VH-VL binders against q9xwc2. Designs and how they scored, part 7

Target 1, 164 residues: q9xwc2
Amino acid sequence: VTCDFKNELVSMNWNVKNNKIQIHFEHNNLTENRWTSIAFGDGPGMNNLESIIFSRREDNVITTNSGYTPKKKKVVVDDVSYVTVNDVQITGNKLKVTVSRPLGPAGPRNFSLDQCLNWMVVPGGSLSNGKFKKHHGKIFFIKDVCAAKCTAERIQRINSNKAL

## First folded at step 23 (VH-VL)

Design z22
Fold by ESMFold2, look of step 23:
Structure z22 (fold): chain C 164 residues (1-164), chain A 119 residues (1-119), chain B 109 residues (1-109)
Amino acid sequence: as target 1 above (164 residues)
Amino acid sequence: QMQLVQSGPEVKKPGTSVKVSCKASGFTFTDSTVQWVRQARGQRLEWIGWIRVDSGKTKYAQKFQERVTITRDMSTSTAYMELSSLRSEDTAVYYCARHTYISQGFDIWGQGTMVTVSS
Amino acid sequence: EIVLTQSPGTLSLSPGERATLSCRASQSVWRNYLAWYQQKPGQAPRLLIYGASSRATGIPDRFSGSGSGTDFTLTISRLEPEDFAVYYCQQYDYTPPWTFGQGTKVEIK
């Protein structure tokens, strides 16, 4: 059961409680006028993936939006975000953010995380005059994430076994 | 108690400079982008510029670009705005305000500093 | 530069009445980053609404914001005696400079 992901650029973990998923996301290098995203999907190809998008303005405002990725590295943000921001911190270029959403269908696409899906992290693209530009470079894949299984009890069990 | 406290009123001659201070208390200063805004009598509010407290990076409105310097002192949790080559039309109340990395508008304002420029 | 035009210039109303204040932008405001402030004589502005429709902390629910793109509205559902003041809209678009409207004065009839 996969309930976290970490590499040299990104660290995240997720848990479910009462039909909501909470995602803790860290990005070590979100510079100004840039965006990064988490995308979800298992449909045909890697297009039209549900996503959560984080961006940083020159004035240091951090913006969080729900949206989708028509292609892996392109972003379209929703006019009204359905994702709740529970906490956000920026220290230097290190972003730490906690978001939540319903586990089941939510938002204008009625998208559900209640089944196993691939997750992706898009490390970042440029913002130019308020336009989200396509990310260039690699993306990170997390295969077969069954987020509904990441309950507090199961995570507690996993952590206890790691200590052994 | 979250507040911004500004320095007292100033009376200045044309061609001189003024430096207004803005001391923060009750919140994490380094999370802030401090904004400077002025208001002449009977006029609308006018944005001057901002400073990111974490980096010291500044941005100024073009109108003020050649005459304004915004700085901060991390050890005293204080931002400063200095306006040089003063003219009579610079007579206004000068405000500092806070904007954080959460987009919440200018949620805390200083009390204002009256700057009067007269011969 | 985004120009904000408020209307009307003055609203003359009695306590208990509904006030509707308009703010029109010369171009769309990025992500509806538009704020409303109240200012009384001799005081700093007070943030009422941010992001076009979100109430700031401690603001009574009689204040509400709405609108998107270029057209924004502040509504005071039932005027209280303390609500007679000048109201400003302000855009904080992706790109500075950030500008304020000229104000709407809400005065007792």
Scores: ipSAE 0.602, ipTM 0.819, lowest interface PAE 1.5, mean pLDDT 89
Fold by OpenDDE, last read:
Structure z22 (fold): chain C 164 residues (1-164), chain A 119 residues (1-119), chain B 109 residues (1-109)
Amino acid sequence: as target 1 above (164 residues)
Amino acid sequence: QMQLVQSGPEVKKPGTSVKVSCKASGFTFTDSTVQWVRQARGQRLEWIGWIRVDSGKTKYAQKFQERVTITRDMSTSTAYMELSSLRSEDTAVYYCARHTYISQGFDIWGQGTMVTVSS
Amino acid sequence: EIVLTQSPGTLSLSPGERATLSCRASQSVWRNYLAWYQQKPGQAPRLLIYGASSRATGIPDRFSGSGSGTDFTLTISRLEPEDFAVYYCQQYDYTPPWTFGQGTKVEIK
């Protein structure tokens, strides 16, 4: 069971409590006028994905929006976000954000996280005059994440096993 | 406890300059972006520009970009707006206001500074 | 520039009544960057709503914001005596200037 992901650029943790999933996401280099996103779905690659988009504006406003990545298309940002922001921190270019949503179906597209899904991290793209430009860099894929199983008890067991 | 305190009223002659200060207290100044806005008597609010405190980056309205300079002193947690070549039309109450990276709204406002330009 | 037009110019109501204020933009504004302010005579504006629908800290729940695109609304569910003031909307989208509406005066009937 995987309840965390980390590489040199980003880290992500899943935690489930009270039928809600909390996602802690860190990005080590989100500069101004840039965006990054995490996405999930049951399809291959960037196809029919529910997305959470984080952006940084030149006046240092950090925005978090839900969105959708259509088949072989750019991400579409929702007019109204269906993700709750619990915490946001930006230190230099290091972003730390915690968001939450229901574990079950949520949002206008009724995506559910109660099943094992593939997750993706888009490392970054440019933000120009409110437009999200195409991303650059390789996408980080995390296969078969069962976020619904990431309870406190299970996470503890996972960590214990890693320590061995 | 979080507040922006602006300097006192100014009376200036046309062609001169005015520099209004905006001192922050009760919050982390470096996390803020400060905008300046003015309001003539009985008129709507007019946006002048903003400064991002941590970097000093500024953005001005085109109307003012030739006459306005917005600065900040992080050591004193103070933002400044200097308007040159003053005209009678510049007579207004000038406000500073801040937002942070986690709040998109301008939640803290100065009390305003009355600037009167008259011969 | 984006022009914000508020309506009505004046709204005369009694305490306890519902107030509905409109702010229309000449072009689409990202919902994240629409705010509402309250201003009383001789005072600085006070933030009520940001991101079109998020209440600022300390703002009573009788204040609510809604809308998207070019049409935004501020609603005061039940007017209190202290709510009689002028209300402004502001957009602070990517392209300056960050314009304000001309204001709606909510006055006591």
Scores: ipSAE 0.852, ipTM 0.928, lowest interface PAE 0.5, mean pLDDT 94
Fold by ESMFold2, last read:
Structure z22 (fold): chain C 164 residues (1-164), chain A 119 residues (1-119), chain B 109 residues (1-109)
Amino acid sequence: as target 1 above (164 residues)
Amino acid sequence: QMQLVQSGPEVKKPGTSVKVSCKASGFTFTDSTVQWVRQARGQRLEWIGWIRVDSGKTKYAQKFQERVTITRDMSTSTAYMELSSLRSEDTAVYYCARHTYISQGFDIWGQGTMVTVSS
Amino acid sequence: EIVLTQSPGTLSLSPGERATLSCRASQSVWRNYLAWYQQKPGQAPRLLIYGASSRATGIPDRFSGSGSGTDFTLTISRLEPEDFAVYYCQQYDYTPPWTFGQGTKVEIK
């Protein structure tokens, strides 16, 4: 059961409680006028992926939006975000953010994370005049994430087995 | 108490400069972007510019670009706005305000500094 | 640059009445980044609403904001005597300059 992901650029973990999923996301290099995202879905070639998008303005405001990727590497941001921002920190270029959403259907696409899906991290794209530009670069894939299994009880069991 | 405290009133002659200070207390100064805004008597608020405390990067409204300098001193948690080549139409109350990386608008304002430019 | 036009210029109302203040932008405000401030004579502005609809910390629930795109509204559900003031909208779009409306004066009769 996969409940975390990390590499040199990104660290992420998630857990479920009371039919909500909480995602802790870190990105080591979110510079001004850039965005990064977490995307969900099995659609071919990055099409039709539900997303949570983080962006940084030149004035240092961090924005968080729900949205989706209807076509390859393009993101569309929802007018009203359905995700909750629980915490945000930016130190230098290191972003740390905690977000939550319902585990089951939520938002204008009625998208559910109560199923096993691929997760992806888009490491970065540009913002120009407030417009999200297509990402050009390698994404990080996490295959077959069954988020509903990432309960506190199961995470404790996984951690106990690793320590042994 | 989260607070921005500005320097006192100034009376200046045309052609001179004024420097207004804005001292922060009760919050992490380096998390802030400090804004400068002025208001002439009976007029709307007018944005002058900002400084990111973390980097010292500034951005100014085009109207003020040639005459304003915004700085900060991290050791004293103080931002400054200097306006040069003063004219009578620069008579206004000058405010500092701040926002953080959380998009919550200008949530803390200084008390204002009256700058009067007269012959 | 985004121009904000507020209406009406003046509202004359009694305590307990509902006040509705409008702010119209000359173009869409990025992600509805629009704020409302209250300003009393001789005082700095006080943030009421940010992001068009989110109430700032410590602001009574009689203040609410709504709207999107170019049309925004501040509502005071039941006016209190302390609510007489001038109210300004302000946009903080992706691209500066960040501008303020001309104000709506709320007078309590």
Scores: ipSAE 0.706, ipTM 0.861, lowest interface PAE 1.0, mean pLDDT 90
Fold by OpenDDE, look of step 23:
Structure z22 (fold): chain C 164 residues (1-164), chain A 119 residues (1-119), chain B 109 residues (1-109)
Amino acid sequence: as target 1 above (164 residues)
Amino acid sequence: QMQLVQSGPEVKKPGTSVKVSCKASGFTFTDSTVQWVRQARGQRLEWIGWIRVDSGKTKYAQKFQERVTITRDMSTSTAYMELSSLRSEDTAVYYCARHTYISQGFDIWGQGTMVTVSS
Amino acid sequence: EIVLTQSPGTLSLSPGERATLSCRASQSVWRNYLAWYQQKPGQAPRLLIYGASSRATGIPDRFSGSGSGTDFTLTISRLEPEDFAVYYCQQYDYTPPWTFGQGTKVEIK
């Protein structure tokens, strides 16, 4: 079971508590007028993905939006974000954000995280006049993430195994 | 408590400059963006510009680009708005307000500074 | 620039009544960047709502915001005596200026 992901640019942690999924996301280099996103879906590929988009404006406002990517098209941002922002911090260009949503069906598309899914991280794209431009860089794929299984107990077990 | 305290009222002659201060306390000033807004008597709020405190980056309304300078002193947690070539039309109450990256709205406002321009 | 038009200009109501204020934008505004302010005579504006529908800290739940695109609404479910004031909307979505509406005065009937 994978309950965390980390590379040179980003890190993610999944945690389940009280039938909610909490996602901790860190981005090491989110400059102003840039956006990054995490996405998840049942695939294949980039079809019909749910997205959580983090954007940084030139005035240092950090926004979080939910959306989806229909049929490998551009992300469609939801009018009302169904993701709750629990914590936001930015130091320099390092973004730390914690968001949460129900484990079960949520959002305008009633998408559930009860099942194992593929997750993706979009490294970044430009933000211009409130519009999300095309992303640059290779998308990070995280396969077969079962976020619903990332309980405190299981995480502890995973961490213990890593220490071996 | 979190607050912005502005400098006192100003009476200026046309063609001169005014510099209004806005001192922050009770919150991390460096995390803030400070906007300046003015309001003539009985009129709507008019946006002047903003400054990002940590970088000093500024944006101004086109109307004021040639006459306004917004600055900040991080050591004193104070933002400044200087308006030059003053005109009678610049007579207004000037406000500073802040937001932070975790608060998209301008939640803390100064008490306002009355600037009167008259010959 | 984005023009925000508020309506009505004046709203005359009695305490206990429901107030509905409109803010219409000349072009679409991200709801994340739409705020409502209350201003009383001789005072600075006070933030009520940000992100179109999020109440600022300390703001009573009788205040609520809604809307998207070009149409936004501030609702006061039950007017209190202290709620009689001028209300402004502001957008800060696009390149400056971050314009305000012209205001709606809520006055006692």
Scores: ipSAE 0.791, ipTM 0.900, lowest interface PAE 0.6, mean pLDDT 94

Design z22
Fold by OpenDDE, fold request of step 25:
Structure z22 (fold): chain C 164 residues (1-164), chain A 119 residues (1-119), chain B 109 residues (1-109)
Amino acid sequence: as target 1 above (164 residues)
Amino acid sequence: QMQLVQSGPEVKKPGTSVKVSCKASGFTFTDSTVQWVRQARGQRLEWIGWIRVDSGKTKYAQKFQERVTITRDMSTSTAYMELSSLRSEDTAVYYCARHTYISQGFDIWGQGTMVTVSS
Amino acid sequence: EIVLTQSPGTLSLSPGERATLSCRASQSVWRNYLAWYQQKPGQAPRLLIYGASSRATGIPDRFSGSGSGTDFTLTISRLEPEDFAVYYCQQYDYTPPWTFGQGTKVEIK
């Protein structure tokens, strides 16, 4: 079971709490007028994905919103967000955000996190005059994440087995 | 407890400059962006500009770009707005207000500073 | 620049009545950057609503905000005597200036 992901730029952690999925996301270099996102779906690639979009403006306002990534199109940000922001921190260019949502379908896209899905991280796109521009760079893929199984009890068991 | 306290009223002659201060207390000043707004008697609020405290980056309305300078002193948690080449039309109450990076709107406002420009 | 037009200019109501204030933008504004303020005579503006529909800390639940795109609404479900004031909307979405509406005066009938 994979309940965390980390590379040189980003880190993610999934944890089930109170029948909700909590996602901790860190980005080491989110500069002003930039956006990043995490997305999930049946994949592969950026094709009809449920997204959580993070943006940073030049006045240092950080936004976190649910959205959608159509095939070969720019992200569509929801007017009303279907994720709850639990914590936001920005230090220099390092962003730390914790969000939560139901395990079942939430919002209009009907993606359930009760099943194993592929996740993707879009490392960055430009934000111009409040508009999200397309991202054409490399994305990170995390295959077969079963977030619903990432309970505190199970994570502890995995860590114990690794220590042996 | 969280507040912005502005400097006192000013009476100026045309052609001179005025510098209004805005001191923050009760919150982390470096996490804030401070905007300056003015309001003439019986008129709407007019946006002047903003400063991001941690970097010192500023943006101004085109109307004021040649006459206004917004600065901050992080050691004293104080923002400043200086307006030069004063005119009678600059007579107004000037306000500072802050928002933070968590996007909660401009939730803290100064009490306002009356600036009177008269011959 | 984005022009915000508020309506009506003046709203005359009695305590206990419902107040509905409109703020229309000349172009679409992301609701995250739409705010409502209350201002009483001789006082600084006070934040009521941010993100179009989120109540600021300490704001009573009789105040609510709604809307998206170009049409936003502030609603006071039941007016209290202290609610008679001028109300402004502000957008800070696009590049400056971060404009205000011209205000709606809520006065006692």
Scores: ipSAE 0.849, ipTM 0.923, lowest interface PAE 0.5, mean pLDDT 93
Fold by OpenDDE, fold request of step 25:
Structure z22 (fold): chain C 164 residues (1-164), chain A 119 residues (1-119), chain B 109 residues (1-109)
Amino acid sequence: as target 1 above (164 residues)
Amino acid sequence: QMQLVQSGPEVKKPGTSVKVSCKASGFTFTDSTVQWVRQARGQRLEWIGWIRVDSGKTKYAQKFQERVTITRDMSTSTAYMELSSLRSEDTAVYYCARHTYISQGFDIWGQGTMVTVSS
Amino acid sequence: EIVLTQSPGTLSLSPGERATLSCRASQSVWRNYLAWYQQKPGQAPRLLIYGASSRATGIPDRFSGSGSGTDFTLTISRLEPEDFAVYYCQQYDYTPPWTFGQGTKVEIK
């Protein structure tokens, strides 16, 4: 069971509490006029995936928006975000964000996180005059994540095993 | 306890310059972006420009591009707005206001500085 | 520039009544970058709503914001005596200038 992901650029953790999923996301290099996102869905690759998009403007405003990524297209931001932002921190270019959403069906597309899904992290793309440009670079894939199983007890067990 | 305190009223002659200060206290100034806005009597608020405190990056309205300079002093937690070549039409109350990276709205405003331009 | 048009110009109501204020943009505005302010005579504007619908800290829950695209609304569910003031919307989208509406005056009937 995987309840966290980390590489040189990003880290992500899942935690379920009170029928909500809390996601902690860190990005080590989110510069101004850039966006990054985490996405999840049933299919492989970038195919109509639910997305949480993080963006940074030149005036240093950090935005978090729900959206989706059409197949082989740029991310589409929802008019009204259904994801709750619990915490945002930016230090230099290091972003730390904690967001939450219901475990069950949520958002305009009524998508549930009860099942095991593939997740991915988009390292980044440019943001120009409010327009999200296509990302560059390789997407980080995290296969078969069962976020709904990432309860406090299970996370503790996973962490204990990692410490050994 | 979080506040922006602006400098006092100014009376200026046409063609001169005015520099208004905006001192921050009670919050982390370096996390802020400060915008300057003015309001003539009985008129709507008019946007002048902003400065991102940590980097010093600025952006101005085209109307003021040639006459306005916005700066900041991080050591004193103070933002400045200087307007040159003053005209009678520049008579207004000038406000500074800040937002942070986590607050997208301008949640803290200065009390305003009345600038009167008259011959 | 994006022109924000508020309506009505003046809203005459009694305490306890519901106030609905409109802010229409000449172009689509990102919902995240629309704010509402309250201004009383001789005072600086006070932030009420940011991101179109997020209530600022300390703002009573009788204030709410909604809308997207070009149409935004500020609602005061039950007017209190202290709510009679001028209300402004502001867009601070990607393209400057960050314009304000002309304001709606909420006055006592």
Scores: ipSAE 0.853, ipTM 0.928, lowest interface PAE 0.5, mean pLDDT 94
Fold by ESMFold2, last read:
Structure z22 (fold): chain C 164 residues (1-164), chain A 119 residues (1-119), chain B 109 residues (1-109)
Amino acid sequence: as target 1 above (164 residues)
Amino acid sequence: QMQLVQSGPEVKKPGTSVKVSCKASGFTFTDSTVQWVRQARGQRLEWIGWIRVDSGKTKYAQKFQERVTITRDMSTSTAYMELSSLRSEDTAVYYCARHTYISQGFDIWGQGTMVTVSS
Amino acid sequence: EIVLTQSPGTLSLSPGERATLSCRASQSVWRNYLAWYQQKPGQAPRLLIYGASSRATGIPDRFSGSGSGTDFTLTISRLEPEDFAVYYCQQYDYTPPWTFGQGTKVEIK
């Protein structure tokens, strides 16, 4: 059961309680006028993926939006976000953010995380005049994430195994 | 408590400069983007510019671009706004305010500094 | 630049009444990044609402914001004596300059 992901650029973990999923996301290099995202789904060619998109304005405001990926490396941001921001910090270029959403169906696409599916991290793209542009970097894949299984007790067992 | 405290009132002659200070206390200064806004008597608020405390990067409204300089001193937690080539129409109350990286609007304001420009 | 037009200019009401203040933007405000402030004579503005609809810390729940795109509303559900003041909307769009409306004065009838 996979409940976290880490590489040199990104650190992420998630847990489920009371039918809500909480995602802790860190990105080591979110510079101004850039965005990064977490995407979910198994759609063909990485199309039609549900997304949570983070962006950094020139004035240092960090924005969080729900959205989707209609085509590989492209993102469309929802008019009204259904994702809750619980905490956010930026230190230099290091973003740390905690978000939550319902585990089951939510938002205008009724998308559910109460199933096993692939997660992806888009490391970054540009914002130009407030418009989210395509990115061209390597996408990080996390295969077969069964988020509903990432309960506090399950995570305790996973962490004990990793510590040994 | 979280606070922005500005320097006192200024009376200036046309063609001179004024420098207003804005000292922060009770919060992490480097998390802030400090904003400068003015309000002439009976008029709406007018945005002048901002400074990111972390980097020192600034952005100014085009109207003020050639006459304003915004700076900060991280060791004293103080931001400054200097307006040069003063004119009578620059007479206003000048405010500093801040926002942080979470979009909370301008949640802390200084008390205002009256700048009067007269012959 | 985005021009904000507030209406009415003056709103004359009695305590206990409901106040509805309007702010119209000349073009859509990026992600509904619009704030409302209260200002009393001789004082700095006080943040009430940010992001069009989120109440700032310590603001009573009789204050609420709504709207999207170009049309935004501040509602005071039941006016208290301390609510008689001037109210400004402000946009903080992706691209500066950030502008304020001309104000709505809420006064005792």
Scores: ipSAE 0.699, ipTM 0.858, lowest interface PAE 1.1, mean pLDDT 90
Fold by OpenDDE, fold request of step 25:
Structure z22 (fold): chain C 164 residues (1-164), chain A 119 residues (1-119), chain B 109 residues (1-109)
Amino acid sequence: as target 1 above (164 residues)
Amino acid sequence: QMQLVQSGPEVKKPGTSVKVSCKASGFTFTDSTVQWVRQARGQRLEWIGWIRVDSGKTKYAQKFQERVTITRDMSTSTAYMELSSLRSEDTAVYYCARHTYISQGFDIWGQGTMVTVSS
Amino acid sequence: EIVLTQSPGTLSLSPGERATLSCRASQSVWRNYLAWYQQKPGQAPRLLIYGASSRATGIPDRFSGSGSGTDFTLTISRLEPEDFAVYYCQQYDYTPPWTFGQGTKVEIK
């Protein structure tokens, strides 16, 4: 079971809390007029994925919105976000965000996190005049994440095993 | 406890300049973006521009681009708005207001500075 | 520029009544960048709602915001005596200038 992901640019971890999935996401270099996103689904590649989009404006407003990525298309941001923002921090260009959403089917597309899914991180894209441009860079894929199983007890066991 | 305190009222002649100050206290100034807005008597609020405190980056309304300069002094936690080539139409109460990266609304406002331009 | 039109211009109501204020934009505004302010005579505006529907800190729950696209609404469920004031909407979307509505005056009937 995987309950965390980390590389040189981003880190992400999942935790079940109060019948919701809490996601802690960090990005080490989110500059102004840029966006990044995490997405999940069961399709191949960037295909009909539920997305959580983080953006930074030139006036330093950090926005977190739910959305989706249609097949072979740009990310679409929801008018009303179905993701709850629990915490936001920006220090320099380092973003730290904690968000939460229901475990079961939720949002306008009725995506569920109660089963194991593939996750991915879009490292970045340009934000121009309120438009999300196509992303640049390699997408980070995390296969077979069972976020719903990331209970406090299970996380503790995972960490204990890693220490061995 | 969080507040923006602006400088006192100004009376200016046409063609001169005015510089209004906006001092922040009770919050982390460097995390803020400060906008300047004015309001003539009985009129709607009019946006002038903003400054991002940490970088000093500014944006101005096209109407004021040639006459306005917004600056900040991080050491004193103070933002400034200077308007040159004053005219009678510039008579208004000028407000500073801030937002942060976590709140997209302008939640803290200065008390306003009355600027009167008259010959 | 985006023009915000508020309606009605004046709303005459009694304490305890429900107030519904409209803010219509000439073009679509991302709801994250729509705010409502209250202003009393001789005072600076006070933030009530940001992101179209989020109450600012310290704002009573009788104030609520809703809407998206071009139509936004501020609702005061039960007017208190201190709620009689002028209310402004503001958009601060990506393209300057950021603009305000002309205001709605809520006055005592």
Scores: ipSAE 0.849, ipTM 0.924, lowest interface PAE 0.5, mean pLDDT 94

